# VHH binders against g5egk6r2213to2383: the designs that were tried, part 26

Target 1, 171 residues: g5egk6r2213to2383
Amino acid sequence: QRWFYKHFPMVWTGRLALKSTEAMINLHLINGSETFLNDVLGRQVTEENPRRDSVKILQRLRLDNGQVEHIYRILTNPEYACCLALSSVNNIENLKENDTNLKSHFIDYLINKKIAGISSLGEVETKFKSARVHVFAPGEIVNRYLSELATSLHDYLQNTDTRYLLIVFTN
Short names: E, the ipSAE of ESMFold2; O, the ipSAE of ESMFold2 at other seeds; V2, 0.75 times the mean of E and O plus 0.25 times the DockQ between their complexes.

## First folded at step 16 (VHH; framework vhh_7sr4_2)

Design r5 (at its last look DockQ between E and O 0.62; V2 from the best seeds 0.00; counts 0 for: pae O 2.8 > 2, unsure alone 61.9 < 65)
Fold by ESMFold2 at other seeds, look of step 16:
Structure r5 (fold): chain B 171 residues (1-171), chain A 123 residues (1-123)
Amino acid sequence: as target 1 above (171 residues)
Amino acid sequence: EVKLVESGGGLVQPGGSLRLSCAASGFYFSDYAMGWYRQTPGKQRDLVAAIHSGGSTKYGDSVKGRFTISRDNTKNTVYLQMNSLKPEDTAVYYCAAVEITDSSGYEHLEDYWGQGTQVTVSS
């Protein structure tokens, strides 16, 4: 839908990885700091802050141990960046496999394990040493966030059958 | 992506000492508890020592008072000082990164292990 892409333009494309599986995704900034987002994902062509091509999930955050309200306060900080992740492919040949991987190996996996996927971004740079990526499947936290901060997007997603993740960049 | 590299093993006489090091990369070191485990052929890996991000330590009964675990979060390195070594301490020693028990709640998605370093205590 052209409404979606007009209001939430793509700000990054790359690979999301979990275990032995990858999926190509597009990120669309929903709320928060575009400046922070660009800093943690890297700027093109410069060696000072090279562009990241992938995000690898190596950690988890349990969602079933009572810390949801604390996490929600971190995730709604307007100095951070909240993105919607949609399936993306660089050719039609991989479209079905990419969509299947995103659903089965990311969305369903995270839901079934009751976790958020976590990646650390600051391993190689001092100013990003505490920066993290939080990968959430649709569910209670995502619904609350969208209901409070992106109501029109929430309505759009409820009325469509679009596969997505909520990806939040924090520091 | 995650890498744990042990060093400092070798051959030593009974009563001697060794210092093991484990260099970590591919994750925020300060967010993880770190541990040393040892294994002799045909046995499971036994905990030797563990150190949490806040500095709290735990030791196996057979090494209490002789071994000291420490960490340097600025160098992403964990150490095991091994004193008063005995032939029974002969084993391959492995570094491991384990889930954090602090308020951040971030956990290792799976266990990570180094390749191990041989420690041999014999006359």
Scores: ipSAE 0.164, ipTM 0.612, lowest interface PAE 2.8, mean pLDDT 81
Fold by ESMFold2, look of step 16:
Structure r5 (fold): chain B 171 residues (1-171), chain A 123 residues (1-123)
Amino acid sequence: as target 1 above (171 residues)
Amino acid sequence: EVKLVESGGGLVQPGGSLRLSCAASGFYFSDYAMGWYRQTPGKQRDLVAAIHSGGSTKYGDSVKGRFTISRDNTKNTVYLQMNSLKPEDTAVYYCAAVEITDSSGYEHLEDYWGQGTQVTVSS
C-alpha cells in the first residue's frame, strides 16, 4: 500500500548475495540513523564514485541458541540503521525469478537453518565507512523488533503478507 | 567470488629461502584468520602457520624459528617467509581463510582454500 512508501522511502537498491545466488532488493530505512547508513553505503553515486552495489552473506549467527539476544541492544541502537528489504521491481519477467530467488534462497533458507545471515562491509577511506550487516528472515526476533520499535509497520506487513527481510547495519 | 591465489613457490636448494604470497579477494579480509598449510602426496594437510586478524601467530613444531607468517591488510595479502629450508619442507603449500575464533558467535559459512603452490627443496 501507498502508506508504506510514504513513511519508508527507498534509500538503496542493489544485490543481496548468498553462495552463488543473488536477488535484487530495495532497502527502506525503518529506524535509526540515515547519516550512518549513507556513510556506510556511500554518499556519492556517480559513474566515477558509485555507491556499494551489493551485500554478500558470508557468515551466520545461530538464532536457536540465544546468541542473538546478547547483541539485541546493539541491533536496536538508534545510532545505527535498520532497514526493510523488499524485492526490486525492474522488469516483469525478472521480477518473478527475483521474487522466487529471494523467497527460496534467502528467506526460506534462513528460516529453515534458524540463522541470521551476516556480512561485513569494509571501510574504504574517503568513500565508505565499515559496517556489520545482519540479515533476518521473518521470525521471533524480527517480530520482537517490529513490535517494540515499529508497531504500525509490523501490522502492515502482517496484513499484506509481504515477503521481506530485515537488514540491520551496525558498527 | 572469494579467491585465494598463492605465488612464490619453486625449486630451492637446502638452506635456501622462499617467500610465499597469497592474494585474497571477495571478502572483508580482516574478518578472517589466515593460514598456510602443506600437503605431501598421500598425507593430510598439516598446519604450517596461522595469523589471526589481530596479528597473533601460531606455527607448526617443525617450522618454528625458520618460518614467519605475516599479513598486510591494506593489500589483502598474507605471506610466509621460509628460511633454512630442508628437503622435508617439500610439499604443496595452500593458503586458507578460516574462521576467527572469538566470543562473538559469528561463524563463517565456509572456509576458503587456494589452489596451492609447489615448494621443492632438493639439491
Scores: ipSAE 0.264, ipTM 0.695, lowest interface PAE 2.1, mean pLDDT 84
ESMFold2 (binder alone), look of step 16: mean pLDDT 76; pTM 0.758

Design r6 (at its last look DockQ between E and O 0.60; V2 from the best seeds 0.00; counts 0 for: pae O 2.3 > 2, unsure alone 63.6 < 65)
Fold by ESMFold2, look of step 16:
Structure r6 (fold): chain B 171 residues (1-171), chain A 123 residues (1-123)
Amino acid sequence: as target 1 above (171 residues)
Amino acid sequence: EVKLVESGGGLVQPGGSLRLSCAASGFYFSDYAMGWYRQTPGKQRDLVAAIYSGGSTKYGDSVKGRFTISRDNTKNTVYLQMNSLKPEDTAVYYCAAVEITPSSGYEHLEDYWGQGTQVTVSS
């Protein structure tokens, strides 16, 4: 859809990994600092300025233990970056497999476990700033985030039944 | 594949010392909290020592002042220096990348464990 890509162009593509499964995703910045995001993920303009190629979920945050309010304040900090993650479609032969992996092994997994996925990206001197990464499937905290900070996008996602993750980069 | 390989166990006299090593691979070692646990038959694994990625440490009550945990992020290795060993320190010692404290709310998705190395303090 022309509306979505006009307002939220892709800012990064790469692999999201959980256990033995991976999916290719596109990130679209929806709130926060593009400068911070570029410092964390890099921008491959030249071979001397590489970008990270993957984010691996290695930790979890339980969403049912009352800490949601405290993490929400961290996630909404305008110095950080919040992205919408969509399936990356650049190879028709792999499109269905990638979309299936994203749904079953990331979205449904996180929903069923009632958790957010967590990655820790280490600093790489002169190349990448460190960050903690929160990966959320659609649900209560994401609906709150979108309704408060990206209302038109929230309406769009509900009306189109779009499959997505919300990925927030913090320091 | 995540792999943790312990070494340095064996038989020592009371009052002796051992240094355990744990070589880690298959994950970004510097991002993990690492620990040593021990287990005697019929008991759950007890925390011996833990070291966070920032270098902060925690010790079990029975080993404070005698054991020292350390890590070398350039070699992906965690160490346990065990001094003044006692017969009650006899156990299988496991290297682990596990949740050590839930106060932050961030927990490892999976516990990663080595095969264990036997430490026996006897005579």
Scores: ipSAE 0.261, ipTM 0.694, lowest interface PAE 1.8, mean pLDDT 84
Fold by ESMFold2 at other seeds, look of step 16:
Structure r6 (fold): chain B 171 residues (1-171), chain A 123 residues (1-123)
Amino acid sequence: as target 1 above (171 residues)
Amino acid sequence: EVKLVESGGGLVQPGGSLRLSCAASGFYFSDYAMGWYRQTPGKQRDLVAAIYSGGSTKYGDSVKGRFTISRDNTKNTVYLQMNSLKPEDTAVYYCAAVEITPSSGYEHLEDYWGQGTQVTVSS
């Protein structure tokens, strides 16, 4: 609500895609380098400096084979960008479909498969820096991260039953 | 949109050579292992050759020593040099972005395939 948006304003809006399904999301930077994030995603200030409009999941990272410390390092690296991703729609009539896609085809899918979604964003000369993208659903590792390093946000998400992903941009 | 486009197929006599190319777009080519597969009617696709991002390669037993896979990450292109072709090599050849031997826990969610290019080895 008002507390969340006061402390974590939206920094990017775009499409998250997996197979034939898309969901519109807003990103809110929680930890890491805003400079790096903006270099990767761009700023839509002028046509010469457009922003990326999508992130497509093409790979997965298995979470059930002892990845805890690797993932925690990714989440906490101050030179990366760790973002909270929330549903974003520009019209109420699209809200149900977007929420359903985000829950069913991203969040529940990732949880049930015990994986993180992986995207790779290629460099575009003078416009965008390259990045590898990790997409995490709520779960043990994410909850540990939030409970230890962003306690107020963790409580907010738990108390409001907010549907979310954590999306981390790395090099 | 993910797109893999093969080229370079055709008809050759036994003992001849062909070079296949596969142009990739819509994903970050350097992060993915790439492969060539082939299929004859009624059979499943078989691995011909794979090349990992770091340059390591793997070949099917029937093509070792005759075929060479390579990649150019600056052109987003993977190649298959086919020498000493035999009639048994006749097939549709597909370029793919697939995980052949996942050791890091990172792997493709699904296979991405080109449309295929016909290779026919016949007198």
Scores: ipSAE 0.210, ipTM 0.626, lowest interface PAE 2.3, mean pLDDT 83
ESMFold2 (binder alone), look of step 16: mean pLDDT 77; pTM 0.764

## First folded at step 17 (VHH; framework vhh_7sr4_2)

Design z1 (at its last look DockQ between E and O 0.93; V2 from the best seeds 0.66)
Fold by ESMFold2, look of step 17:
Structure z1 (fold): chain B 171 residues (1-171), chain A 123 residues (1-123)
Amino acid sequence: as target 1 above (171 residues)
Amino acid sequence: EVKLVESGGGLVQPGGSLRLSCAASGFYFSDYSMSWYRQTPGKQRDLVAAIYSGGSTKYGDSVKGRFTISRDNTKNTVYLQMNSLKPEDTAVYYCAAVEITDSSGYEHLEDYWGQGTQVTVSS
């Protein structure tokens, strides 16, 4: 079905890493500033303007420590970029493994630990702006966000049993 | 990538002082705890001092009153002021970003270590 990709085209492909596991993901911008996102991830208009190729989760944010309201303000800030991350690989057998890794080692891990994944993207020769990255699995905060801002997207994700993460880039 | 670089080690006489520095990068420094550990040959790494994102500190018993941990969030640097040094303080000192509960809610996912800096207390 083309509904999702018509409304939320892919804006980035790259690797998401956590401990010893990687998953290839596509990002689809769902809210916030595309200009900010492109400044952080790169535009790749020339060889001198590459695009970042990975996001590595090296820190965490506990979600059970009374932080819900403050985190929700991060998700809804229009100056930031809020993306949906979906599995991406170049063939069906790698896609199955990649989807399994995304579910087991990222989504289920974050849910079970009650955490968000945190990455820090450093500035590189003024080609990339720096950003802090929050990686959320489905849960109370994400469900609230989707219910308020994107009910049709929320229904789509539930009806298709789509594995996803919500990834937010902040300055 | 988390990167921790220690400096300030060296040889000092008993009763002397040293200040260690650790430059940190690869994370939003001000939200996270930082620590110093030390290791002598044949022993595990021991906690020397820790400083939380809010500025509170804790120390190993053998260094209380002699060592002071501090941080400068504008320079992404943690310090260890070591006074009244004793021969038993001789060790490799490591800057560390370890899994510690912090009131900010931001925590290191794994233990990250610097390369270490040698401190030798001898006459």
Scores: ipSAE 0.571, ipTM 0.792, lowest interface PAE 0.8, mean pLDDT 86
Fold by ESMFold2 at other seeds, look of step 17:
Structure z1 (fold): chain B 171 residues (1-171), chain A 123 residues (1-123)
Amino acid sequence: as target 1 above (171 residues)
Amino acid sequence: EVKLVESGGGLVQPGGSLRLSCAASGFYFSDYSMSWYRQTPGKQRDLVAAIYSGGSTKYGDSVKGRFTISRDNTKNTVYLQMNSLKPEDTAVYYCAAVEITDSSGYEHLEDYWGQGTQVTVSS
């Protein structure tokens, strides 16, 4: 849909990794600070100044232990960067494998375990600022957040049955 | 990348003391539990001490009252103060970031271990 890409252009492409699997994703900023996001992911001004190429999930946050207020604060803080993550279509050679990995090894895994994925991105002097990363699958609190913050986006995702994650970069 | 680097091991006489340190990186340290384990050849690793994100602690029965685990969240460091050392405390000591139920809700996805530091208590 033209509407989606007009309002939420792609701001990053890279690998999302968990255990021994990875999926290529596109990020679209839906709320928060684009300046912070670019500071964390890198500002590619030349080929010699590349962006980060991956986010690896090494920790988890249990979602079944009363995390509603905590998650809501993470999702709504204007100093953070909340992104929608979609399968990267620009990797046509492995399109089916990528889509399968994203669904089964990330989305379904996180839903079934009732967890968010957690990553820590270290600072690299003059290139990347540090960040904590929360990776959320669709679910009750995420759906509530989208319905309140981005009603048109929420309707779009529901109507198109679009597979996604929310990825939030925090400081 | 999770990294745990132990230091402070060595040779001491019975009744002596040592302080082990573990520098941690690759995660937001203050939200997670940390542990010390020890292992002698041919045996499984035994829990020595654990410290939770909220500061509460647990100890193995053989070290309670003699060892103290602590953490400095500003330095991302876990310590093990070992007093009244016995020959039975001789082992390789490992700093560990392992899955432990914690009230914070943040947990390591896999078990992460340091390379270990040798502690030898002469008889």
Scores: ipSAE 0.563, ipTM 0.806, lowest interface PAE 0.8, mean pLDDT 86
ESMFold2 (binder alone), look of step 17: mean pLDDT 79; pTM 0.789

Design z2 (at its last look DockQ between E and O 0.86; V2 from the best seeds 0.63)
Fold by ESMFold2 at other seeds, look of step 17:
Structure z2 (fold): chain B 171 residues (1-171), chain A 123 residues (1-123)
Amino acid sequence: as target 1 above (171 residues)
Amino acid sequence: EVKLVESGGGLVQPGGSLRLSCAASGFYFSEYAMSWYRQTPGKQRDLVAAIYSGGSTKYGDSVKGRFTISRDNTKNTVYLQMNSLKPEDTAVYYCAAVEITDSSGYEHLEDYWGQGTQVTVSS
């Protein structure tokens, strides 16, 4: 809907990858520092400006143990960046296949395994800052995050039954 | 991209020592377990040693007391000190980031392997 895009314009588009599957996503900054996010992912000002093209999930964080409270404090730091990831409709000719991949191979997979996906973005000298990346499916930690830091978005997502991931970039 | 680069292999006399190093990149090293495996021709890779994020270690039965795994989190490097080497230790040694439960809650999603380094203990 137009309300969502008015308040949370797309700030990055690219591939999310896990093992041998991928899905195209758009990121929308929800909370935190746009400057930090741009330093990590790059700014698309012209076709020549560099931008990272993908985020690969190579590690995981178990969500069924006790240390989630510590990571929550790090994830809510306003110097970092928290994004909503939605299926990209602008870059995929087969939107149904992309949406199915996002649901089954990322969202449902993370929920069923009770994990967050973890990526590590290495610094690229003078172009991109390094970051660790947490990829969460809807669930307990995401509901807590949204209810505390983005209440109107939380209500919107529940009312529209929107398929999404929460992707948090940290130092 | 997870990248693991081994060094320190070579030819050594029985009873000798070698120290293997593995430089790791592509993840926040300090939060993850790391391992050494070895493989002789015709067999699967066997666990030699593992070191967890909290510093605890595990060893294969045949190397216990002779080999020591350690890590330097400031250099993203894991080491294997191999003492009292025997001809049966001859193998390709692999640095590994493998799926294993760690008390940190952070785990590798798949098994990631280095290219391996040859250790030969000649009679």
Scores: ipSAE 0.590, ipTM 0.805, lowest interface PAE 1.0, mean pLDDT 87
Fold by ESMFold2, look of step 17:
Structure z2 (fold): chain B 171 residues (1-171), chain A 123 residues (1-123)
Amino acid sequence: as target 1 above (171 residues)
Amino acid sequence: EVKLVESGGGLVQPGGSLRLSCAASGFYFSEYAMSWYRQTPGKQRDLVAAIYSGGSTKYGDSVKGRFTISRDNTKNTVYLQMNSLKPEDTAVYYCAAVEITDSSGYEHLEDYWGQGTQVTVSS
């Protein structure tokens, strides 16, 4: 637990939405540019400069071996940001509902459809930079990523039986 | 929020022309297919034309050779040029972002529709 936060501090908390379902998540930057990520999600310097509070999945990307190779190059670009998304709740009753929603309506849904979720974050002048957002459930592309670039994190997630998504921000 | 805004509808004489436009926002436009549909009262919506991310097109049988779909990715806009209009073309025309298989692999998650624009070909 302490090892994870030492290496991957939380950088954002908010709502992830798909169709009529929401889940509260924490993002932890695992690769790429924190500067880029802060430009996209917002810099909370003052009350006047809030962060974005949600990411909505409105499109999808079908996955196959050819697309995996193309997507993999984009995922590893150090100018962009790759995050791990974990469940975020503050009491046990909300935890069960949030955890169930994350598993069944995001993780299992994306796996069963063989897709990545796609969001488009619009520019807001002086506050937020625009970005494309790819949301991946555990699977071939994520396992390749973690096994090559973050083996210790991959082991950690398996050993702790942690539910997660991989969320990549690009422009 | 996916938003589709049609413009360019109106009243025209048979044999005339119209150009419809659809401004799109809320997604990365260049990677996705776009379509035009039309609907006459009491009937189902019919595909008029589709354009894919790579620029290939499809047309309904009744409009082939008369209508042309095109896109401008720098303006996030899809167009429908309608020539040699007939009274049978009278309908409400809808810009659509619908789940269509595209070679890019990017698709809309659900069916998104504009509010529609009336095209009337009469007298």
Scores: ipSAE 0.521, ipTM 0.757, lowest interface PAE 1.0, mean pLDDT 86
ESMFold2 (binder alone), look of step 17: mean pLDDT 79; pTM 0.790

Design z3 (at its last read DockQ between E and O 0.89; V2 from the best seeds 0.00; counts 0 for: unsure alone 63.1 < 65)
Fold by ESMFold2 at other seeds, last read:
Formats: C-alpha cells, structure tokens, sequence
Structure z3 (fold): chain B 171 residues (1-171), chain A 123 residues (1-123)
C-alpha cells in the first residue's frame, strides 16, 4: 500500500457511474500524458474552473477478436492517459459497500458482458478539454499490458488481490 | 449526457416533402448507428430508418423508396428526407440512439430518444 502510493500517487478522485449506480474511485496515472489528463479533468485556475467530479458510462465497446489491436493502441499511446482506478471511500463502513459496488456493478458487469465502458466528456471552454473514456475490467488484454509494461504494478495487484479498473482518457 | 434534438417537422400536403434533422451530442457520433422512429397515437414506436457507422441503411417496409436516411459526421447530424408523403405518414418522428449491433464495435448502452417532431400530412 505504501509502495503503491509512493510510485503511483492519486491524481483524481470522483464518481464513476453506470445506469443508476455509482462508485467513488481514485485514479493513479500509470502511463501517458499527465498534461493531457490535467487538461481533461480540469485545473483550478479560478473559482469557476473546478476539477470534474464524475464520469458516466453511456456507451460500450464490444471486446471481440477484431478489437484487440485497437485496444492495445489505446492502452499504449503516449499522448493519452492510462490510469488505474481503485475504490475510494470516506470511512471503513463505506469502504466495503463501495468496493462491493465497484466489483458487482462495474467489474463483474463489464467482464460478464465482454465489453468496455465508454464515456464522452465534452469540452467546457477554458475549463475542460474533451475526451473519450475507455473503462476496462481486468482481462486478457489488460493483463498483457500490465505484465509487459508495468510488471511490478501487475505483481502488486495480484499479490494484494486488489480490485481495479483500467481507465484510459483519449481524444 | 446524450442529447438528441429534432427539427424540420410541420404540416405538408399529400405528395409533398420534408427533411428532418437531428443534432446529436454527448458521444463520438461517427462510431455509432443512428435511427429514426415514428409513433402514431395509441401505438408503439415503429422503426422508420437506421444508418450504421459504416454507412449502410435499413428502412421500414412502408417507407422504402420514399424516405432516405443520411448522416453528416462533421456536423454530428442525422437527416431523414421524406418524399411522396401520405396521410398515413402523420406521426411524431423521433431521432434515436438505440441498442443495435454495429460493425465498429461501439454501441449505445441504453436507448436515448429525442423529444420528437410532429409531421402532419393533410390537405
């Protein structure tokens, strides 16, 4: 836990939503452009320019054999921002509920449907740049990505049985 | 949030023409299929036309040869050209982003509907 936060500090916290359910998450930048990520999520420059507070999944990407190369390009593009998403809660009682919601309503849902979650974040002039967001559950392509490009992180997640999503911001 | 705004409805004589437009926002438009539906009072919404991300189209039997669906991906807009209109075409027309399979692999997670635009074909 101390090792993880030392190497991958939190860069954003907010709500991830799918249909009528939400889960609080922390994002930790794994690869790609921190500048792009900050442009999309917002920087505090005035009282009217806060960070975004939520990401809502409204579309999906089917994960079949025809998408493998497309997805890998998304995960590895240095101009994008690839983040690990972990449960975020206010207290210990809410931690278990939030973690259970993240597992059942996001991770298991995406795995069972064999899809990635898709969000579209609109530009807000002078505040936020636009982005398309891909939300991936653990799986073959994600495991390959982590094992090849972030081996120590991959080992950490396996050894701690940590539930996560991989969230990529693209344009 | 997905938003669909229809325009172009109105009153027209039998045999006339109208062009409906639907401005879409809240998703990367070019990767997704788009549709037009219509509804007459007391009935379910019927598919009028669909256009897929690759450009292929599908039409309801009653409108084939008279209606043409098209899209402009640079304007995030779907059109329905309605020619040779009949009184039976009188309905509220809805632009829709519905769950349908698309070759792009990108699909809507739920059905999203515009507010609808009234088309009335009458003398």
Amino acid sequence: as target 1 above (171 residues)
Amino acid sequence: EVKLVESGGGLVQPGGSLRLSCAASGFYFSDYAMTWYRQTPGKQRDLVAAIYSGGSTKYGDSVKGRFTISRDNTKNTVYLQMNSLKPEDTAVYYCAAVEITDSSGYEHLEDYWGQGTQVTVSS
Scores: ipSAE 0.632, ipTM 0.826, lowest interface PAE 0.9, mean pLDDT 88
Fold by ESMFold2, look of step 17:
Structure z3 (fold): chain B 171 residues (1-171), chain A 123 residues (1-123)
Amino acid sequence: as target 1 above (171 residues)
Amino acid sequence: EVKLVESGGGLVQPGGSLRLSCAASGFYFSDYAMTWYRQTPGKQRDLVAAIYSGGSTKYGDSVKGRFTISRDNTKNTVYLQMNSLKPEDTAVYYCAAVEITDSSGYEHLEDYWGQGTQVTVSS
């Protein structure tokens, strides 16, 4: 438990939305550029330039076709950012509901539909850089990613039966 | 997030032409299919045309040969060229991003609609 937070401190908290459901999540950077991630999610350089507070899934990527193999190279690019998303512990009001929403309306939904969730974060001049966001539930692509780039984390997640999403920010 | 803005509607005589435009934002336009629908009062929305990420097209039976859908991925814009207009083409035309299969593997999660633009064909 403390091993995880020592190696992967929280870098962002906010809302993940899909259709009419939201879940509060914490992001932990596991691979790639913290500079890129901060440019996308916002730097709190002034009180007039706060961080983004949400990521909304508005599109999908089918995972049962061969086109996803091509994008894997983009997803692993070290100039971009790959995060683990966990249920937020810092906002514990309705924690049971938040955990239920994350599991049933995000993780199980994505697995059952065999899709990744897709968000498009628009540039806001001087405040936020744009990014494409891929949201993956545990599965083939995530297992490949973790086995190649974060083997100890992969073992940790399996041994603790941790409920998570993999969220990748790219250009 | 997803925003679709139609333009180019208006009043035209039978046999005339109009071109509709739809500016899209909030997604990586070139990866996704786009559609036009139309609706007359008291009726359901009907598919007019679809254009897929790769450029292939599909048309409703009543508009085949008269209407042409196209896209400009550099401007994130989809067009509907409407020729040989008839009074039965009178409708509100909607740009839409709907759940349809696309060879890119990227698809809209739900149906997203523009506000619509009125096309009236009358003598």
Scores: ipSAE 0.634, ipTM 0.824, lowest interface PAE 0.7, mean pLDDT 87
ESMFold2 (binder alone), look of step 17: mean pLDDT 79; pTM 0.787
ESMFold2 at other seeds, look of step 17: ipSAE 0.605; ipTM 0.805
ESMFold2, fold request of step 18: ipSAE 0.577, 0.560, 0.603; ipTM 0.806, 0.803, 0.810
ESMFold2 (binder alone), fold request of step 18: mean pLDDT 79, 77, 79; pTM 0.780, 0.773, 0.785
ESMFold2 at other seeds, fold request of step 18: ipSAE 0.611, 0.548, 0.575; ipTM 0.818, 0.795, 0.805
ESMFold2, look of step 19: ipSAE 0.605; ipTM 0.811
ESMFold2 (binder alone), look of step 19: mean pLDDT 78; pTM 0.779
ESMFold2 at other seeds, look of step 19: ipSAE 0.619; ipTM 0.821
ESMFold2, look of step 20: ipSAE 0.625; ipTM 0.828
ESMFold2 (binder alone), look of step 20: mean pLDDT 77; pTM 0.760
ESMFold2 at other seeds, look of step 20: ipSAE 0.600; ipTM 0.817
ESMFold2, last read: ipSAE 0.552, 0.618, 0.557; ipTM 0.800, 0.821, 0.805
ESMFold2 (binder alone), last read: mean pLDDT 78, 78, 78; pTM 0.781, 0.776, 0.778
ESMFold2 at other seeds, last read: ipSAE 0.568, 0.564; ipTM 0.807, 0.810

